# VH-VL binders against Exosome complex component rrp40 (rrp40): the designs that were tried, part 31

Target 1, 240 residues: Exosome complex component rrp40 (rrp40), of Schizosaccharomyces pombe (o13903)
Amino acid sequence: MAEVEEKGLLSYYFPGERIPDSIISQDGSIRLGPGLVFQKKDREEEIVVSKAGRLHQTGKNAMLIDSRTKRYIPATNDQVIGQIISRFAEGYRVDIGSAHIAQLNALAFENVTRKSRPNLNVGSLVYARVSLADRDMEPELECFDATTGKAAGYGELKNGYMITGLSLSHCRKLILPKNTLLQTLGSYIPFEIAVGMNGRVWVNSENLSTTVLICTAIRNCEFMSDEEQIKYCKDLIKKL
Below, E stands for the ipSAE of ESMFold2; O stands for the ipSAE of OpenDDE; V2 stands for 0.75 times the mean of E and O plus 0.25 times the DockQ between their complexes.

## First folded at step 15 (VH-VL; framework fv_solitomab_arm2)

Design p6 (from n3 with heavy chain S103M; at its last look DockQ between E and O 0.40; V2 from the best seeds 0.00; counts 0 for: pae E 8.3 > 2, grease 19.8 > 18.9)
Fold by OpenDDE, look of step 15:
Structure p6 (fold): chain C 240 residues (1-240), chain A 120 residues (1-120), chain B 106 residues (1-106)
Amino acid sequence: as target 1 above (240 residues)
Amino acid sequence: DVQLVQSGAEVKKPGASVKVSCKASGYTFTDYYMHWVRQAPGQGLEWIGYINPSGGYTNYADSVKGRFTITTDKSTSTAYMELSSLRSEDTATYYCARKYWGMGRYFDYWGQGTTVTVSS
Amino acid sequence: DIVLTQSPATLSLSPGERATLSCRASQSVSYMNWYQQKPGKAPKRWIYDASYRATGVPARFSGSGSGTDYSLTINSLEAEDAATYYCQQYSSSPYTFGGGTKVEIK
């Protein structure tokens, strides 16, 4: 993988930043790897960074954001955040940060038929559940609750930004109903969050500044006490 | 089963106040935003506002800002909307609707509605 | 504020016919939903995120669209489909609704 360093361009990107057109090949379909997503703004499509890291070119018209993250080992019923990396006839290949690329069936959504299946784009983010985890097989994903068959929060993650490289323990703490950090932040700012057991967290809020602030808080508060978290958040919010 | 049960119909005079309740059951109350939507007689739906899962943040439409107040009681899993300084144009059926705090940007369950009539 | 314009306001069709409801946004939106409402009842989630059917929604219903243009299609109308359908955007506050399309079955 060749690091894309252009004079005057930052090699390290943060979520929400746009990839300059100058470094994007104009000759056709760009393949977006992890950390990059297509976003429509003002009727124009742009490539936006969804996770912090360095931009790498992996091939002709293929780019990704490299975040030095440990490999996730899939487990059945884990909620994970994945990125669509390719399409095939029956579904999608999804990067979930594991050794193997996961598969998401096009019918693995709430009340979907062959005639009315969702069309996900390469680079799209999905919140999904691991339905099958085998060491010798590609993990399988579903975007519905296993018991109810309802979407239950699973599906495409549009907009927002993805934090990568979080510890599993931190993610587990974040999904707890009475998480001090999230409650504290939520008391000041409305936001949405998807927590993946694969060390990825997706956040969206009303504006980029607040989203970045929330992401920063999530990253920095992993080893803080509840009291420290509260204080830290209050101080951080004052900067808005 | 998820249920949102709202309080009964209200008739008020202009300038008066009324408080509508929405009692939630069948799910974790603090995992969802509670939105309020109203519908004037024979008209479409109008988003009014919401309260976040923690109950510490609210957002209102400009049409009701400063007059309406949304609150929650976590102990009873109940959301409230107080309508103050009522006007004739506030005559509507008011619905509570939940939205998951995580993924899913839609209202999946609605209350049955509370009709508020403002008449002189 | 994002304004959603639905057309037509009223659609009167016979059973078995195809209905197409349009929802146009004043600016690009990422999350579009449709709700079905029958007289005297609360709205029901019908289509979410542009193209996904909610549980219990018949296969004859489909949603499509992106950016500013969205549609709900009923391939073969049934009597039970008579209702008002509202589009709603959840991209930005205020989370506005369209004016609705009333579907009548002749």
Scores: ipSAE 0.024, ipTM 0.593, lowest interface PAE 4.4, mean pLDDT 88
Fold by ESMFold2, look of step 15:
Structure p6 (fold): chain C 240 residues (1-240), chain A 120 residues (1-120), chain B 106 residues (1-106)
Amino acid sequence: as target 1 above (240 residues)
Amino acid sequence: DVQLVQSGAEVKKPGASVKVSCKASGYTFTDYYMHWVRQAPGQGLEWIGYINPSGGYTNYADSVKGRFTITTDKSTSTAYMELSSLRSEDTATYYCARKYWGMGRYFDYWGQGTTVTVSS
Amino acid sequence: DIVLTQSPATLSLSPGERATLSCRASQSVSYMNWYQQKPGKAPKRWIYDASYRATGVPARFSGSGSGTDYSLTINSLEAEDAATYYCQQYSSSPYTFGGGTKVEIK
């Protein structure tokens, strides 16, 4: 299975998610603002998200959820990275970071029949295209190109590393043909990438260390000029 | 339509060099790695290496390093494979095959093949 | 290098029979492909990522496996299926091929 970067400050959280202990200060009492609650689990306490939004630190030991940060709004023909949350005979329910859980039909793959259906497990990542987007309905996904019916790189994302919380403008630049950062990196090292318009990016390369470095470069380059990106990449390559 | 059209068959003497071309059309040339694979008569497929046309990065199988050179000409959307110091065991059909620079770990299109015969 | 061992080297069967081609990797792989090649022709993408059929591949073909053990099955062999089938791993460079299984129709 692909590894997912642990969520941290400024990551987007949904109700019911637990805040990782690695983010919480070990000193002093914790003050919780809107969107966070203490929840007891068999005499243990944990911090759980009660409203969707991004986690913000407001003081040394003070946190809240900023619900003003928009979640992903599905649009038809968007590429997205989803995580399988449940599996049934005819398909999957997939988290794509939207208000509704998305659906992926088991037959929505290249040249697939009931006998040859993919076997995706809960927790697996999938690269898919939004085939139906309506604010009041569950989004629908397909793992093939709408025009050709071919896989075109859609499907299960095996191994690799996913980062989340990238801005839409950054993802739009990453998905453009001849993106400066990705072309520069790809000129020196082989890797696979999937860019989701839902703020998720998955990378896989020869080893996890290189993969994580590439993901870090992608996150760090958001506000860099093309010239800065080229220099940054060349410096990174020297480390490999 | 995607097409990979390779240059014609070649007959060479031992010690000579050969350069095989692979002309790509129907897609953005720099979006795909170009791989080369050879097949000796009556035998299986052997991966040689690839080039990323964007920056010219190449990677070769260790068993063939030193004699193979893979290059591209972006202005003509053409990949080349050059093999020097030809030996009789280099007699094979040489294929170009493309792989998307991003997702998809497979060769989706292959050239028709170029037969190189090395005879003394 | 990851070595792929295909067996049998030749599989000679009658039409309608079930053919099973084996590919065993020297170490675990995540990406295994199958290519079909007929004499004098380039290989064709046939099965990718272990079990997905390329467009145009008949439903009688199926792929399965994970880790080190992979197989390609032809449920009811037809005359046009006579070809050599190669497995290929795309998990790590060099991207090696198996030795091939030649499928013949008696």
Scores: ipSAE 0.021, ipTM 0.601, lowest interface PAE 8.3, mean pLDDT 85
ESMFold2 (binder alone), look of step 15: mean pLDDT 93; pTM 0.946

## First folded at step 16 (VH-VL; framework fv_solitomab_arm2)

Design q1 (from n3 with heavy chain S54E, light chain S30D; at its last look DockQ between E and O 0.10; V2 from the best seeds 0.00; counts 0 for: pae E 14.0 > 2, placed apart)
Fold by ESMFold2, look of step 16:
Structure q1 (fold): chain C 240 residues (1-240), chain A 120 residues (1-120), chain B 106 residues (1-106)
Amino acid sequence: as target 1 above (240 residues)
Amino acid sequence: DVQLVQSGAEVKKPGASVKVSCKASGYTFTDYYMHWVRQAPGQGLEWIGYINPEGGYTNYADSVKGRFTITTDKSTSTAYMELSSLRSEDTATYYCARKYWGSGRYFDYWGQGTTVTVSS
Amino acid sequence: DIVLTQSPATLSLSPGERATLSCRASQSVDYMNWYQQKPGKAPKRWIYDASYRATGVPARFSGSGSGTDYSLTINSLEAEDAATYYCQQYSSSPYTFGGGTKVEIK
């Protein structure tokens, strides 16, 4: 059986979550920095998160919450772009920018058997769908469409270029079938794209300079009107 | 259900032109690149080129550039391949093939093929 | 242009035997596909991205390889497997095909 992993240091916490006693030093008093508070329940004290962020140890007996980064909150059926951070016998651990590292089973691909498993290396990018999302558990990923069982574009993303840190509202617009920017660019430039609801977008085209130009356009066009996007794209094409 | 239905066989003389059609159904035509591939009798497959139906962008193999023209008609969901100045060596079966839309790079559906025979 | 060399040109084996088809690229590729073609019919997608079987492809087929060397293996040949198999690279235009390996069942 695989072991169940619990939250620890550097994990992402939400307000209201209790810090596990296993993390807390039992040698001396503990000092709480920003984002952590003592709360009494009955006659006992517990350490509770008051601000969303990652738990950091700042000294031997001192902790705080670092709220500097905005993280992805997994939702079932979201498409995401992940990076393989480790491999094991039955699958992969995948960084998707969430509080927990995600799991991708080696059999979670179209028409794959135990004898024909994919061989994804550490650092490889994957386009996947969130199959299980629970705020207290590691997300699970699958590289096939839930309804049809077909790959549907999920799987390893080879070559190309990935940008990160896009807002959720921007990603929602990019995933729409009639997105003005992508339709306009696509009418002039052949490229492939994968849009992750985790603020990651992957683009691949025939050469790196064109790929980077497309990624720049995506990053810069969030608040442009449709008309502005069309003009911007036409101006960009002239530079090619 | 995805289907690619091509026009019927053609017999042509050298120097003529031929236009082969490929009518798509069962999917949104403008979402997928359409490729053309030919196969001379008893020989292997030769990639010709593709078109993006949304914007009309095309790309051709250098070995066939200049005589092939790939076009589409969005209103009928039909791709066309026209070959001019036919030579006897152009005798082949011509296939349309749909490129998978996502990050994968392969042809997921093929037309039944159109035989073009060039003889004097 | 990336040249794909398939070997052998013809492979004649009995039912139940293991077949191995080779595809060698003239330079490194990372999008290698395989198509099955039966006489008088269009090619069908078979193996994509080196090792993934298309829907409906029997488990006895497997693909492997990376860089310049790729293979398609049929663990236990059946009569229905008689066909020509083409490898195809999709890494760089023009998206070339190999010359094919014809699999015959004795």
Scores: ipSAE 0.000, ipTM 0.487, lowest interface PAE 14.0, mean pLDDT 83
Fold by OpenDDE, look of step 16:
Structure q1 (fold): chain C 240 residues (1-240), chain A 120 residues (1-120), chain B 106 residues (1-106)
Amino acid sequence: as target 1 above (240 residues)
Amino acid sequence: DVQLVQSGAEVKKPGASVKVSCKASGYTFTDYYMHWVRQAPGQGLEWIGYINPEGGYTNYADSVKGRFTITTDKSTSTAYMELSSLRSEDTATYYCARKYWGSGRYFDYWGQGTTVTVSS
Amino acid sequence: DIVLTQSPATLSLSPGERATLSCRASQSVDYMNWYQQKPGKAPKRWIYDASYRATGVPARFSGSGSGTDYSLTINSLEAEDAATYYCQQYSSSPYTFGGGTKVEIK
């Protein structure tokens, strides 16, 4: 499973790394929170990370580095991307980035019988819905729509790349039907996407270069305006 | 109602060029890729290329690469395919077919087809 | 390129019989579609994503398969089912078609 990380344009930053200008609001004075500092290099002011963590926007012109990896808290009916970590007689143990390992029953698929159950391998990715979320229990997953009983896109995610560590807010935006970023990208490059509410996104496209490009865009456009996203995507596509 | 209406039949000599059109209506033109598929007489279907919804990004089959050019005019919701350096083996009915930019990896609507005959 | 091999090339059956059409891919594919084409007409989407019927497709049609092996089944053939059926993969470019299976009704 390959995570696509582009150097310099990551949601996760290390000390000494520069925050790209593309993700900084141009509409006024920037307020730096914890983990960010102004540095003068060669007469230019740069925003540099002082603590390892994820960049968060706390206001229109306010940013900080959050060093706390927020664990996903499972919620019923959330779509999530999980990784199979083990197999047992009745199904699979799935890492969904929560405190507890989730359980996916082998029969929790569309039109599955004991004889026709999917055979998932350790390390495989699965797009699933949280069917049960209890603080005292292991989360349960299903790979079908609760209303229709159909797969509805749930199931094994083959090929592609998974982006991890996205904010939940960003993921929520990505699932909107009229998402500017995805629409823009889709109008240029054919791709498939699965968005998990657990901060994970899976992307597949025609080739590795385009997949990486799309993943890069998704990772970098979280705090951009619609106009900025469009422009950014156009510029990025020129690199192909 | 979704419609893809293609231009009429063409007869050309080897080495000539022809431009086939596919006019789309009944939907948002820029939400769909336009693919082209051809079918030689009595033969099966052959995918030959596509253009992205916004125009400017194309992909072609090796059999037509360098000779065929797909374009779009968003103002008229029309896709075009220019066939150059025509060969006898290019004799076929050519279909335009749309594919949604988002979910779904299939051709849901097809044009009625344009027959191109290449004969000496 | 992914090569799709359909079998049989021609299938001649009587009304009410069961027809099974096969499509084998040279490598594993994730997205398989079937199109119906009648003589002199454009192809029509029939089955998509291996097992889903397009709008207007009768329930007697079903699709199944995964990996390299896919099939389209017609339970209880009707005269109107006479057509050529093509499988098509949308997993990778070029998006190839099978050679087709012609279904004839006796």
Scores: ipSAE 0.029, ipTM 0.555, lowest interface PAE 6.4, mean pLDDT 89
ESMFold2 (binder alone), look of step 16: mean pLDDT 93; pTM 0.947

Design q2 (from n3 with heavy chain Y50R K99S; at its last look DockQ between E and O 0.01; V2 from the best seeds 0.00; counts 0 for: pae O 3.3 > 2, placed apart)
Fold by ESMFold2, look of step 16:
Structure q2 (fold): chain C 240 residues (1-240), chain A 120 residues (1-120), chain B 106 residues (1-106)
Amino acid sequence: as target 1 above (240 residues)
Amino acid sequence: DVQLVQSGAEVKKPGASVKVSCKASGYTFTDYYMHWVRQAPGQGLEWIGRINPSGGYTNYADSVKGRFTITTDKSTSTAYMELSSLRSEDTATYYCARSYWGSGRYFDYWGQGTTVTVSS
Amino acid sequence: DIVLTQSPATLSLSPGERATLSCRASQSVSYMNWYQQKPGKAPKRWIYDASYRATGVPARFSGSGSGTDYSLTINSLEAEDAATYYCQQYSSSPYTFGGGTKVEIK
């Protein structure tokens, strides 16, 4: 039977709207990012939108509202972080924050066949490369290095935490071989990082609290000098 | 082309130290963790530890903690493993291996191995 | 530490037979990998993240599993598949290996 679909992940929400239980993970505690709050209704707590924007899942049990007003403009060979919004036998529709939803073929992974293709779920984060970008067409993504065909760190980003809305200039600085912020953090804390040119950064570390602090440092240090970044990071370590 | 080239075989007396090198080429050294893994003759693989590709923070297996030191020299793209107070049971082939500093949670390239023999 | 228990220790089969190698973790893991090693050689990445085949790995190899129970299957064994296969978890430090399963061709 035909029915009007309920709002889901990556739908646009307005303040006061409730997040459907079907989107909320049943595993463990949930962490709410900007734009979401707990609110009491009839003795129950529910998750309610506090800012207009699109709902993103930033970790297994973490969500936020992305209130960006400007879309990412895809460029060929950009690394991006996308979120799976639907899956089919032939591939996935992926949100990368662009005007068009991107396409990721199920075979666009290292050494896969129709019988061995990946099984990515709706809401999963992926680290991918833009293989085709044209202003009039849907972007295409691949989860392998263009030259070698190997995964090279592309693919599903499990666990961890994602921040959004970073400028392109900040993201380009973060991928430099000698980045002061990341070198400083990497002298104190073990962690993993993926930087998308679509203003998204994913971090994973020993626990969620530490991961969120690293992500906060990345966002807060955008306009700091190297000296300020070093000092800021040292102060963060004392909080751990 | 990615290549991990390790230093040559070593023969040592008990109580000595050994330092094995692993020179990386063909990639951005700071994009990958460097791991060390050893394999005693006729036995399986034992993970020793890893070093953060940018900041140098190290993680070690608790079972080997205290005698192993992993370091890097970014200017030469070389990782090192030093083992002190050698014992006969440290006789093994020592491998370096890399993993991406991200979600690529596997070892994609391995060095050729360095045999360390501790005579008794 | 997460302990990985591989079974059997040795698997001796004829060409064309199906080989199944087991790896059981002492607790749930998110990333399980498999490496192939031939005598005198470094291990090679074979299966990563439970089910993905590395470049150059034939389609007769497949990986499966989740949580604590993982397997590697060779659906039609060939002479070149004779090697020792190690599982390895990359979810929590220390990133431990299983004891290995030696596959022999009769």
Scores: ipSAE 0.616, ipTM 0.837, lowest interface PAE 2.4, mean pLDDT 87
Fold by OpenDDE, look of step 16:
Structure q2 (fold): chain C 240 residues (1-240), chain A 120 residues (1-120), chain B 106 residues (1-106)
Amino acid sequence: as target 1 above (240 residues)
Amino acid sequence: DVQLVQSGAEVKKPGASVKVSCKASGYTFTDYYMHWVRQAPGQGLEWIGRINPSGGYTNYADSVKGRFTITTDKSTSTAYMELSSLRSEDTATYYCARSYWGSGRYFDYWGQGTTVTVSS
Amino acid sequence: DIVLTQSPATLSLSPGERATLSCRASQSVSYMNWYQQKPGKAPKRWIYDASYRATGVPARFSGSGSGTDYSLTINSLEAEDAATYYCQQYSSSPYTFGGGTKVEIK
């Protein structure tokens, strides 16, 4: 029996393909990033892919195609940021940037029952842990800590901005308890951050400008020394 | 109470096919993977395949890939395994076992087993 | 495929003795489980996630290990512990079993 999915959304798109309205129309006006264009067909506007790659939601109303070819290889216990691409009765299909689409059980949350399970929408972002990884199978995700069973920050990521295409090495550095970049930024701007081992980082702050600034810093500081990072951040903050 | 009840013993000739059933009760059928494990006489356990809760995804061991097919009927909470192109080495007791899709990566409940004998 | 090697193949001990069963994986694994099987019966979950006892499993049973090396220990064997014990990994398909250790009580 084939899984009945609400909508068979593909995370990877080729040029000329249409982005489904179900992904676009959730919150009104959408901002198109690289790889996406508006096209008028038969008096209707549609969003069409102009570059091959994976569709990413970078903000509440922002999407882009990421054409970077490096695929994340799921590993057990990795924290990852995923995007909901479809719903089915038992849970969700989640793009985590791997070769296979991951699966997230609707009950794979802290203190969740069938009646109280989260209702995630297509396009929603989730911070999750890889609970099962196999090269030949769909990865499985959970939104709770494996040891405590608590949410521990896992779950839906609302609002904010998602950075994609970061090196895995950079992500690993960002999760360290003493990260110069994040500490420096945090000293100027309060923000929330989720770091995925899959090359994705989610940031949320008071306003879009500050969020973008933080994201810019994260992207640009990968190869900077601590001193350079501090200086860079200070200079960047002056632009606010 | 959770129960997995399997179909009765089968005797088949090489090249024949047989379908074994595993009826589940006492729990939500669609919350669990259903696995199949076999045990040849006097031998150890061998995992041979699984099907996801919705029945849309299957995985098989190389030893049975292309010959065995696992399916489910949600309406009856029953899992099936069809064994085709039977060989003498397929002679074994076949067990269904469940594992939760969410947390816990183990087989917590097992069927009573179905003996399949392949003889000329 | 991940190969699980159990040792010894057979363990014959007297009541009250300590039994240690080993399971070695060809590569690092997660979700190592142990199952008890008695003759003519289906396997039963015994130890899960390396060190947790299933419901109804006596306290004399314990599991330990990480990475590639796992063990099941029975402190003070009882007659009812006579069975074959299988380790099983749930990290990667196929979800392989060890060859089993047969515990015999003299």
Scores: ipSAE 0.028, ipTM 0.598, lowest interface PAE 3.3, mean pLDDT 89
ESMFold2 (binder alone), look of step 16: mean pLDDT 93; pTM 0.948

